Miniprotein binders against tRNA-specific 2-thiouridylase MnmA (mnmA). Designs and how they scored, part 13

Target 1, 344 residues: tRNA-specific 2-thiouridylase MnmA (mnmA), of Desulfotalea psychrophila (q6aiz6)
Amino acid sequence: MIKNITGIAMSGGVDSTATAILQKQKGPVLGFFMKLNQPDYETQRDRVSQIAQKLDIKLEIIDLTEEFQEYVLKYFSASYFKGLTPNPCIICNKEIKFGLFQQAILRQGVERIATGHYAQIHKTAAGYQLHKGVDPHKDQSYFLSRLSQEQLAHSIFPLGGMHKGAIYDLVEAHGFHDFRGTESQDVCFLEQDNVVDFLEQTAEFSASSGNIVMNDGKILGKHKGLHRYTVGQRRGLGISYPVPLYVINLDVKNNNVIVGENEQLFHKTMAISDIHWISQPEREDLLHASVHIRSTHKGAQASVILKENNRASVIFDEPQRAITPGQFATIYKDTQVLGSGVIL

## First folded at step 6 (miniprotein)

Design m4 (from i1 with L13M)
Fold by ESMFold2-Fast, scan of step 6:
Structure m4 (fold): chain B 344 residues (1-344), chain A 101 residues (1-101)
Amino acid sequence: as target 1 above (344 residues)
Amino acid sequence: SPEELRKKIEELMRLLFEILRELRKYGDPRAAKEVAELIFELLELIEKLKKTGDPEYLKELLEILKKILEILKELGNEELAKEIAEAIKELRELLEKLKEK
């Protein structure tokens, strides 16, 4: 069928608003908003509805509350129960935003969906490549590292070639003056980004108390649950020691938080499981690449040893601080995302 | 001595990273992967040795170095093979001294 309509993923934020403005200039559009288990749903719904009305865009609300609970919140809670630090945004992008939400939009007769993500899609003879956005302070390619070829084929990222300052200028030129200073975290289901409150109140997590220990087994204090601690954490330990101490590991088997000095957070090696490839390397053996171990990591040069069953061993050229089990390691070749795996 | 062991381990780590850089140059992907996997195991053992001081990890480290030596010889990299052979000899002598104390 001939009607070339673009879907716009609208969230009520500045980025999705800019995306809607840009795409409407190129042709007919339909707006779509996800209903998830988010605490600010009513406020976000009202804001996105007002924006859609002002831009003269028809808006449809797609309710994915139950699916979000099943695919994202269960993963999040289960990871903390295992003593792992999850990334729910990567899973949400794979399963919800570019999974079930994209599929629902495509069923409406829409061929492509534009989102406010700061990343680039390059179409090549070998398939679709995911690349970093040009604004180094806004690049979101790390969070998109689990997307499939099919998901990329149906996606448009109009903001990938733009800087955040130009986005504010664009929306203000179209009569939206209230976006500057509007800040929220990317983790939409957490009130004030409080992981502990969510796990204890919403997930009903009743972890037993245990010990805060040094590597030699010396007990320095008590903890109220492993889920309250993350590798690299210095604050909230409630212990006294002559030098600063940091969480260096969580010992689930013995129910211990292991603490040590800053130097003990540096490692040259890590292992990765469950690797998903966007663009699989031609060589099956060994590649030298930039590896990002969390969203805020600048990337580090490493030898990546590809193994069977979508596993890899990573040797960094320089020691890396606070490698955290459960987080994703994303493998880059220059600006291109090759794939990502779960840190063990 | 603990200080002598530490210095020899630092020298070994530098050699292992030189080997990793050279592995990117040759065209036997299976052998390159095998050596890189063995170097990964060595770096893990070095961290355990630093953390515990347990000479048992030094024994395991020597066995892995011997495997790397055999592969480097098979690949024809005689210079790196000689350097690994010398490292094996020096570390074996240190292990002997540690057992005597």
Scores: ipSAE 0.578, ipTM 0.842, lowest interface PAE 1.8, mean pLDDT 86

Design m40 (from i1 with E44R)
Fold by ESMFold2-Fast, scan of step 6:
Structure m40 (fold): chain B 344 residues (1-344), chain A 101 residues (1-101)
Amino acid sequence: as target 1 above (344 residues)
Amino acid sequence: SPEELRKKIEELLRLLFEILRELRKYGDPRAAKEVAELIFELLRLIEKLKKTGDPEYLKELLEILKKILEILKELGNEELAKEIAEAIKELRELLEKLKEK
């Protein structure tokens, strides 16, 4: 009766392949691949099957297509409809990858699941802590900021202590020589990362024309739908002006794209709702912490004022550029993820 | 004048961030939270003032500064309290000059 079987979340990429190699060295493993509504599903399935065969790992495919549509794609489209910019990867991690997928794997008699994420899990007497991966250019802790204590308890991140170069060296040492230069940062369900085409073709967004305006209400042009614009965007505005103009905000109520100069993208304050805590601060109503306002943000020092109903007010030490409603603000204490909320 | 207002707002922003740094040293978490909440409101009003140029936001700003002043005095931080009192005086003088135009 061997109870020490580890599940491996395999995607056919270099990181999940490295994870499988490392975990197989430590004991018996079972491979699992998620079937979602991926544009390249058949190609990805064939690739992951070849990798599993080469590594002598049994592979099971778990079909979560309907759940992905309900929890991730519906959220994505609804957010754009509300004039918000979503992060589908954070929701996918919480609901699908570490939710329903993890639960399906655990029902197979597996006790822990290893994934190719660049993040660290520290077990303490007070519970599990999520920490940044050591490679600052690969850290994925931001995308994992909404995981529960139970989800972390069943997870292993073997790559969290490694740099990306070492991962390529590892897979090449095991006969995988075709991964260099193939890594993508694109959203998994958008083959060309074309949000507008996806929303208009799959979510049935109707084009609703409105005005491109300055803060004072001055009309500079027309737009073909708010979903075509993102805070910080300079290109595609179709307006001529003596100085560069950027999307400052989206006004759903008046159906306006609000534009202004680059300086108007900088703000010292931000409000957060729907905060989820991985490690809730004990007896602290005012935190001094690093806040990440998007996946590519390096983090900024801020005072976080905890309020009722899982809300917070954030004061940055320095103004931050392009704070975007609908994105997640992730709260860090040094390398530790405390939690995250939705930017208002 | 617009130049004097910009200079005074910039001086106020520096002072508010000094207060935030000192709040991290205060032993009363409730008072620290209350002052931080007032500073958050103040920063939002300064942003509205800069965007709209509406001097009515300056009136609201002065009332919040008075509340911060009272709390700082109660906490015994006399140096920061004095600086806030001076800022209130200078901004009040600017508000009266704006009303006279």
Scores: ipSAE 0.602, ipTM 0.839, lowest interface PAE 1.7, mean pLDDT 86

Design m55 (from i1 with I39L)
Fold by ESMFold2-Fast, scan of step 6:
Structure m55 (fold): chain B 344 residues (1-344), chain A 101 residues (1-101)
Amino acid sequence: as target 1 above (344 residues)
Amino acid sequence: SPEELRKKIEELLRLLFEILRELRKYGDPRAAKEVAELLFELLELIEKLKKTGDPEYLKELLEILKKILEILKELGNEELAKEIAEAIKELRELLEKLKEK
């Protein structure tokens, strides 16, 4: 009698397929697929079903459409309404993928769930640590920075110690030859339409015209809504000026897009709110750590000043470009994720 | 001049980051945090000074430096305290010259 059944989070992609192959070699598995508000759901479902059938894995579909709307899409729209740039993938991981989806799988008598994430979990006497995946071009630990100790305790990341090339080799050895060149890095609820089209089509936003201004208040043009602009943006401003201008800030109160020269995008300081700790530091006063201010950021050395109410002030050793309110700052000690907060 | 102010602020920032590094290694953790918080406020004031050109932010910067000086004196680090005291003196003289013009 084999009682150790591992759940596999299957998405129809190469990473979840490789995860299923590796875990099936270690023991009995059950496959699970999330139904969300994704535009390509039927195509994705058919792909996952074909993969599960080929691997002889029983597949269950868990419908989280309403929960995804409530926890992820409302957060996304509300953030843009506040002039903030959200990260829906981090919230989806915390609330849906490792929250309600994991809870639904565990209720079926499964004790651990394997996912195709490129990150590592280390079990220590002090608890579970989240670490970067070994492939520097595929590390996804930033997107997992809000996971709890309980969520990590029930998770397995088989791909964390592997390079992406080895993953393609593995799936091809098992008869999956069509994955090369199909990997998407797009947000799952966005079609060919961009963020602006999504926000305007859902009727969460009406066109609200305002001014594009310099720091001194000089009006350079008109905008068609703050949600159309992101800190660091150079293109699509619709203004003519002798030097290149970039969005440096969004002023919600005055309905202004504030623009300036590239040099004005560099800052040594930022404030963080709503810090979640995976591994809370023993000393809560002052950390010197690597801070990642977006998923594509390589990390920068900084002094992190811990404050009351899960807040921090951050001083970078070197100025950082395009610090964006609403994005997450993830705090690393070498390869270890300590936690993350929302940039203010 | 604006270029002299810029150079003196850059020299000051190098000194303050050195002070923070020393306090993190060898200092009281409470003092290290307090200096880091003051450095954060000082960097915010420098940004406001750059954006507005308002010399009132230089006065606030001097008050923060006086607080850092007091912390260094309490810790008995006479060498770093002397360097901050000299920076305060030089910035105060520059502020007085700016008010005259």
Scores: ipSAE 0.562, ipTM 0.833, lowest interface PAE 1.8, mean pLDDT 86

Design m6 (from i1 with L13Y)
Fold by ESMFold2-Fast, scan of step 6:
Order: C-alpha cells, then structure tokens, then sequence
Structure m6 (fold): chain B 344 residues (1-344), chain A 101 residues (1-101)
C-alpha cells in the first residue's frame, strides 16, 4: 500500500496557494516552506502557516539559510567582483529550490513536488521537456532553464496551463481575498532590489574608483565601482556629452566603465560557456533556434554553433541590444527550452 | 575611404548571411558548421576593424574568406563561390587604398 503523497512548495503567495488548492483536490499533500536569507522571513512564515492551516495541509519548514548563502549569495557577489551581471534566480532554482529543497522533500517519502511556476513539463519517450507557460506575461521557463532531467521528473507545475486571472478567481473561491493588489518581489534577499547597497554592506566587498571612458580612451568622468553599472545603463553616469551615452562594456582589467552611443550596444555575435542541456540536440553541431539573453528578452533567431567543453558561438539573424556578460542565454525550440549557458 | 569601407562591409554582411542560409538548406552539416565558425570569426574581425581601423584585421578577414571560398568550391556552390571571390578582390583593393596613408 504505497500512498502517492505530493509535496507542495508553499511561499505564502497567490501562485503557491493556488498550487496547493489544485493538488489537494487530486490527492494527499504535504506542504513545505523554505527558510532562506529573506528579510521578511517571519512575516512570510506566519502567512504560509495561516494558509496551510486554512487548507488543512501539514506544513514543514526546511532551513536552507547556510546553503542559500553558499550557493546563491556568494555566486551573486563573486559575479559582480568579476564585472559580470549574475542571475541569482536561475542559480537558486538549480541549487536550492529544485536541488537541496527537492532532495529534502524526497527524503520525507514524497515522490513529486508541485510548485507555483508558470511553465510546463511534457514527458516524452526521449525524456522530460520544459516548455513555456501559456500566459505570455507570466512565463517563467527562462528561470528554470538549468533544471536537470531528474529535477523535472520529480516536479509538477499545475499553473503552466493557466492565466493569472484564473489563479485569482481560484484562490478567492477558497476564501483568500487578500492577494489582489500585492506586488511580487523580484529578488527575495534584496530590499527594494538595491544591488549596490547589498554588495557594499557585505564586509568582504571591496571596490575601487576608476574612469568612465569612450572606446577611443577619452576620459569623461570617474566611477565609484564597476558593480554600480550594467551594460545598457543610461542614467546615473554623471557625465556631460552632446548625445546620450550608455554603458557599452565593463573593463575589469583597467577598471573602466566603457560608454558609447546606443548603436554600439547592438551585436550580431555572442559566445556562451558552461552550457547545461535539458534536452540535448542529437547529431546537430549547428542549431537554428530562438535565444533569450535575459528574462525580459522576447527571444531572437540565431545560428548556435556547438563547440567542445559545453561552449557555443551564436550568430543572431538580427543584431541584439545590450548583450550582458554573466547573464544566461536560454535556447528555445518553439516553446521548448533546450538548455542555457553563461554569456561571455 | 570610410564610406567605401562601410559599403563593402554591408555587402559582405548580406553575402555571409546568404551563405549561412543556403548551407542550412543544402549543405553538408559538417561543412555548414565549419562555414558558420568562419563567419563568426569574420563578424568578430569586422567589429575590431570598425573600432580600430587597423588594416591587419582586414588581412586576417581576407584569409578567412579564402577558406570559405575553398569550402564553397568543394560543395559545388559555384555562384556563392563566385560572389566570395569578387568580395575578396574588392576588399584587397580597399586594403591597398588604406595603405596609401
């Protein structure tokens, strides 16, 4: 008599609450909440506990504070020290949410975990495929682009086939009327998403002043640290010039912020390292695919040249604006995520 | 002149992307990958040439175009081979003008 119990990743938000409601209708469930280095932990914990009690779901808290610091926060800070722009949410999904958190839940005798993610999992003879969620304004497949076959095998995304309006209707029908008008926090460990304040408040972070320069080496001003700048940034440069200037590149070796006109942000080529495949292409060393260079990017058609050591060269059909080193390039075949790599 | 160089680069971009599209349709997959790698190198060299004006990058670009030409000949794509040969000739003439100081 093996009871199939589904684990529910509960965060106290509308999406995880809807997920819990839907999965409880299908069979026995256990709720799980991650304790991370989040500023509002106590408020979030109390909210999750109230929701679990109202839904008659047993809740367990799994403390991953030290692991989150080791795998996510050190990665985040180290990336900025190298003049790279990280994506901590992708790393958190790979290492924490679907890594150590999933593993801890599986040790409780749970075989599958449902989360409030807007994405779809399709089981095929060749394995599990990750697909975009149907709500184009809520699709989270980009942030899940580094999940393994085993992580997908143990995951359920009940919301992947739903639109956000239907989620609010569902939770309200079950007596949760307080979710409308609440804004989702983008990065859970940052207050008001202030990257600079977080990095500068970290005791280990050291930054030096340097120059803001044009490509020809002309000095236009001084900066207070490369971590204060991102490729594509127009505001906060504190320089005077007859035309608008944008951060084109960060030169770590010379400690320079390189600025130029908007046209200099467009590139036809990009190199990728550390590629992780969810669905590895068979026999094709050259792919024509849609490549997403950041979470907000709608995707661009490109020729992807596969190389040894999990590297690729990318040639875009049309030049792409503000390609940013350290961000992830996610490779799509229609709605399917094939994999992702780190932009060089 | 800078205007002549710009026009020749624009013509080269169109030709390189035409080659890439044709090899996706009709080329050997291994040859298609090799040509795509060479096109990637060319696009990187064009960016360096635009930033520096250094004629050494144009010399490197010409050598890579010669490699693409040989692959196109081996694949029997005579029309694209002819277009690459003409681009090589025009870019060599431009290189000599740049050396005139």
Amino acid sequence: as target 1 above (344 residues)
Amino acid sequence: SPEELRKKIEELYRLLFEILRELRKYGDPRAAKEVAELIFELLELIEKLKKTGDPEYLKELLEILKKILEILKELGNEELAKEIAEAIKELRELLEKLKEK
Scores: ipSAE 0.553, ipTM 0.823, lowest interface PAE 1.8, mean pLDDT 86

Design m8 (from i1 with F17Y)
Fold by ESMFold2-Fast, scan of step 6:
Structure m8 (fold): chain B 344 residues (1-344), chain A 101 residues (1-101)
Amino acid sequence: as target 1 above (344 residues)
Amino acid sequence: SPEELRKKIEELLRLLYEILRELRKYGDPRAAKEVAELIFELLELIEKLKKTGDPEYLKELLEILKKILEILKELGNEELAKEIAEAIKELRELLEKLKEK
């Protein structure tokens, strides 16, 4: 009889290490590590190899460097070129981590893949549901909001019902004492989270100077490229004004950074496009739901008006600050992720 | 005056959110969606009106409010219909005052 083997997505971090420990206790496992040609790849590779050896887990490295460039890096650069603020982690999860990486693991005869994500999967008669992790400071469900039913069917999130403190305790009990303080909030392909440096090193990306203007067109200064600015940004504007000013919009057509007072960052409405549904809504035409407009957003109650061609109009119960085009709006019903769309 | 317009817009916003809240209780999903879409358009026009002060946006607001009024009447919500009718009357009077100024 062939034993069911679980694949473990190992990254060399504390969460994937805890996942490997927990899953190995339940049965035979195989470890897998992605090569994406990230700046810290050699350090991650060495770390994950040492962890796999210590846990007596066979490790395979899957090279997805070219696919990562095609699906994630081109998307990232193209978004900034259009004056949009991308979320490369959501795209990476959809296309790479739970796409091509998962598919490569499944082809080796494993049925399910465990990852260190703080989220929950619930199997129902209507299909798989994605839910928030129980640790409110670690919930990663927002970044998983574009996964398909098939991707969820092959996934296990052992950490979804656990708190981060218990994860550190678990790995330390198994002889891993060096993980505290090693977690990063950065995007994996950026050194020191330097978006500007990455974009300006791209041969096709030419920074063009333009104006920093008020809504009425009054010029306050010059900028060195729209990609250096994000909606809500206060610092680094290099302008003098009697009150604090914030980036309220990027005007690609006129090559202007539009600035204004904090009040101008608050909006009651937004439109979203390219909606992907994990779970079809109970009511197709008008939903009342919590909408998360960025990974750090706590969620805001809203009426979501579903339209044709996977579009929606959103009316927030309370005005929301710094709604950013290109970011994802994730629609929640309590702890359940219904789906997500791109903010227009 | 700008202050009089501001107060009337605040009253209108409160009423629109009350309507949006009540739509969740309605058994006609098509009518509820249609009113919600009209409220979205109104909120966008209110932002443009606040930003520009252009009376043309107020004229567009009145036309959309009339559509909401007819739908609320069809749904049998006489109280909300009456409040929208009063809002239409007051905003129409403000539009005439703004044209004179």
Scores: ipSAE 0.604, ipTM 0.841, lowest interface PAE 1.6, mean pLDDT 86

Design p1 (from o3 with E18L K25R K40R K43E)
Fold by ESMFold2-Fast, scan of step 6:
Structure p1 (fold): chain B 344 residues (1-344), chain A 81 residues (1-81)
Amino acid sequence: as target 1 above (344 residues)
Amino acid sequence: SETEVVVWFEADSPEELLKALEKIRELAKKYGAEVYIRVRDGELAILISGLSEEDAEKIAEEIKKLAEELGVEVVIKVEEK
């Protein structure tokens, strides 16, 4: 097919619905919905189908259940087995949503795929740049930090220049009045309750009781498995102490949850590995940039010292709280995403 | 051919390397040279590029004095780029 057709990733939420409305105004479109064996799949499918019918968009369902298990769920369980805190949304975007899902859509003669992400793509002579969305409360560029040049070349983010309030106004103007107070899930549909149960049911993951200890080795209690704990966690420790205690680190070798006071969560330096570049700086192995250590992090100014084998040392201007191994450090130059690495 | 100065610091922490880089950048300004961090011979190094042979020798000597002031060990090489 040689028509100038745009694919639309439709999820049944307000963002993908607004995306469909905007793209249909610009030309012919085809809607696509991912089946990942979500717990609420049938409800989502019915909602997406109703929206597509109302907008007069042909909808196709692409079943990626086995691929989601292979690329996202195995990564997820393997990370927790290593005592790391994964980000399955970043991996799902890289491997599934903009990987296999995008590839399946392109094979149908579609030129580009529009998604409801709050981020911007700028085409330059040097390639495609990924930028923050203009709504600071909705920016999703962090979750897209592992996308390739090829994936960006085939993507459109119509909502990147819009504020969330305008999105609700847009869908309501087109007869969709039921979205206020309900928000669509970003990507993988894994919830905290599902996470622990899923991990404990996998072949690689048996709950192993161990000790909750202070940095000096003093035992304060028992834990029911390292996978139940995250760096920075205060609640659910089941220990009594005169001052508030937080998870400082997970010690896989000794099967210990290490706890300490809030001050022990602040670090000025961290190491990152497996760096993926969207826009790699030339000539310099030192970057002065804003680094985001999790999706909710505001970003902190840092010196990023690039090393061999896609590794770097990051030195923050000010100490940062709760640097978490396994999470992604995303490197920004102003609004531009340069790339990301895995926190060690 | 341009000359470059390659400096490896034996520092206890990345903060010490960054502090040394800042001082070297200030020093390099009077020579019109560019300062970079690169991986050379498997280790992080500070590279100073855009130098004449004579200026490279001068800045290498000044960096050695700076290292003594900071209490860090350095290895310095002067190479033709």
Scores: ipSAE 0.000, ipTM 0.287, lowest interface PAE 17.2, mean pLDDT 83

Design p2 (from o3 with E18Y K25R E34V K43D)
Fold by ESMFold2-Fast, scan of step 6:
Structure p2 (fold): chain B 344 residues (1-344), chain A 81 residues (1-81)
Amino acid sequence: as target 1 above (344 residues)
Amino acid sequence: SETEVVVWFEADSPEELYKALEKIRELAKKYGAVVYIRVKDGDLAILISGLSEEDAEKIAEEIKKLAEELGVEVVIKVEEK
């Protein structure tokens, strides 16, 4: 008697709107919107409400403001305090979007949840596999690399097999003409320029001035806090030197920003910890795989030497630029995500 | 200040829980209230806000009667926001 109901994660953006259109064509749906205390919450809420009304979809608001603060914002601030560069989107997906948000939806008798993510889920005898979306310019599998088997079992990604152009065509065919040129961007408080303001507004974060130094210890200038710098950064250093200089490393112990020439950003090896496996390799010692060291990285062939306690050493075939501690290294076998670890 | 109704459900089956949640959604819309859903300590909590004190008490009573009719256990809290 209960119809199979699909939940739709609706954000007011073009991708979630397209997802809602496609899933409603396949059966009964319920729309769900996350309240995270985002700066544009009321504008986003009004937009998603209008979209849901136009599509004749019942919409529920799930308030995860406190949970977002506990699981994402504390992680974010703590990472910068340790001189690490976090990826809050990966943690948000693991703990909030496919964690507590998914749990709240499933508890209402919804069997599965569709989201506007550009990735694919393949069900096999060995379990669920996460794969890249087919549109190479929109693939989001990197950000989903920490999802569990249980989370994937309850998820649907209708857009994984589609190209972005077809998504715009679809929503326009259903009367949504205002999405072109308004493609979803990162929230303001997670952008580089807003990161500093956000961190310094929290009472628990206090910036300390220190030195900008070369590897040999030569002082070139002063900094106003390590959280203002990222490995690979060239601009905003406020130093003068005969050749271009880049942030090579953040030295938390001595409170130094270490700078050097571009060549010093290339490394053939790195270590990763806290590996989460979506599809754990059967071999226990070594695998050959493509490793992505950030969302914008195209992937690089590497030998991954597996160690105890979910750690590994990664040896790239070719040196990679700007390996950044705190970011995630995602391990791929062709289009399949095997898992990810935190770069040390 | 506005009044908020917080509802926790315990149901023997997903079907019973789903029927209860659908009726709560209908009640909230009838009163023009805003519904927020949270998972607290592993339990689903429904928050119905934007209510006058009088409407909050009415909704709480209707939810209690609904829970009795469906044979589900419910904990309801009415609080001032």
Scores: ipSAE 0.000, ipTM 0.267, lowest interface PAE 16.6, mean pLDDT 83

Design p3 (from o3 with E18M E22L K25R)
Fold by ESMFold2-Fast, scan of step 6:
Structure p3 (fold): chain B 344 residues (1-344), chain A 81 residues (1-81)
Amino acid sequence: as target 1 above (344 residues)
Amino acid sequence: SETEVVVWFEADSPEELMKALLKIRELAKKYGAEVYIRVKDGKLAILISGLSEEDAEKIAEEIKKLAEELGVEVVIKVEEK
């Protein structure tokens, strides 16, 4: 009946609430909430329902519990058992939030879906471009680096051109005064400090103990499982040594945590695989770009040498600390996300 | 124990699916039930939970009637949890 209904991904957080307010001002909307069987589901559901009622927005709950387990949780656990450090938020965005969740909404006659992401979509003659949000402290473009042209075509990011302070001002102007200081409510539960507990609760067997060793094979102590350690980690090693030691690598084959001095964490080169392009560069051989090796990395200038089978070699202008296998390397041209690959 | 009603949609018609979903949601509200949407193999299902056995049978019959009125083909199952 109404040609241009906009769907709103509502999570009960300040960002999705602001998105709902802004989109309702532009036309008819429908709210959608994802059920992933998260530990705080009941509380989050009640919060979203109250917000939707206050804003006079009809709310639907889409149950993706089984799909989240299949696409995100299996990937997460399998990565840690391979000695890799996963990014479940990037996979969740690709497969769940902008995948099956978006598809379920579109099948109901909704043409576009607005989310509370701090990123920008620019439509050009060559297709859709993903750009950084303008607030440098809230930019989420890294987590969206695996989205397809089709997924971007159906998405709206109303907050991409705004600063976080303006978002709080907006929701407070509409009677929502409880969001200041609760920003972490929007974070995926897998990104919290319960990673080890989650992995051990889902593991069939208790974690395999092994050795903490130096590069030369000298044993310095015992560990209670590789999944408890991350490249760059200094604390919690339980070893004594004359100089500070850091996790420099995880050796799955020998079940060893390899430690060394901080200097050994710096590398000028890395390899990436499984490259996904949002905006394929005109040249297929060499690209000069800013590369982000994790969500908290501010980017580093590099030469990206494109190879066969969606692989590349990355040579940084300056050595980068704690390059971590399993994480995503996102390739930027200024504010534009070109694509991303998995660090080997 | 709770009873659930699962409604699977067989026809691909976004407009009719939207109409059916809105009316089923209004109906579920009268029973105090929770409504969830599921997606499997590209098909939508509506899951209605938090029902007694008696209310589940009643709502299933009302949904069947609504689907017939809207011309939407559905498969309705009543399951004890």
Scores: ipSAE 0.079, ipTM 0.634, lowest interface PAE 6.1, mean pLDDT 85

Design p4 (from o3 with V6K W8T K40R V75K)
Fold by ESMFold2-Fast, scan of step 6:
Structure p4 (fold): chain B 344 residues (1-344), chain A 81 residues (1-81)
Amino acid sequence: as target 1 above (344 residues)
Amino acid sequence: SETEVKVTFEADSPEELEKALEKIKELAKKYGAEVYIRVRDGKLAILISGLSEEDAEKIAEEIKKLAEELGVEVKIKVEEK
């Protein structure tokens, strides 16, 4: 049996299509599509099937609907219930895409799986390193910050060394002309529904009225649930005040949305928990690194003080805006992802 | 309501899984059913969906005979979606 068969994670998007084209040029491939809790499943299935047929790639469907609900949707809902802002894509990558999906593929005798991610894997004597993709506008390394050494060992990212423009050129050269201007969803299960609609209808969140308050306790208005608000939010507050106000904190204990001026969103310190290391630093007490506090954050230099139980204190060189509990802080050494923790 | 048949493999090998998967897919095609791959309790499983209760029972029995013929140990579960 040919041991060099490469699995292709196909989604029907431009990136996975380009990945399939590139990997098929290098040897025999087998395509795999995840069935999740996506509202456009039928449309996505039809599209990926058409692409696989056009490329002459055999396609298998792996149904992870129940596992997606258990690992991703429960996490998502539970986080909002606790007044936290989750990142379901990071959890989905860890538990589903590179977890159960990868395991199902490997059990069929496939040794490696190629995905359309814009990130790089470097094999070293000390293990696998995860690095930023070369296209700064498409780098997805932040979302992959929780992957294990084993998951990286079985992964290929063909697009990590390429720019997005070259990907469009590649697929068009192979007869795919309808991808320009289409962007992949960051949160696939929401489709045209917003977070509030999903939580209140699917996860049985009830409207829980509370107060919108200033730090001094002054009541400015009422809210219909903490899950409707995010740290840094300015719009949709429904309050009147002489200066612009922003959500600076969610107070679960008192059921309050705490608002203040923009300056109150800047903090020099934060704590992180549940640190996962892709490449654990040799020094166990202090690390100087660039820390990304959300996917859109460009990174900020910080001192990371390592503590027991996979916890750390982060002290930024300059105050950072809108540090949000529940989001992931990803630790970088230049282009290398060292690991990530959950912001407290 | 749609009924599903789950086939979970015990003490299997990739070679046995590949052979069983292909034959189960051929069988499911005769019933117009959809075949998915699942992971259950750390084991690979084949899920057959889009079935009536009657067809699900028939497919489950045929899969049981196929597994005996191939010498593969499987657990078969029929459930409504």
Scores: ipSAE 0.012, ipTM 0.558, lowest interface PAE 7.9, mean pLDDT 85

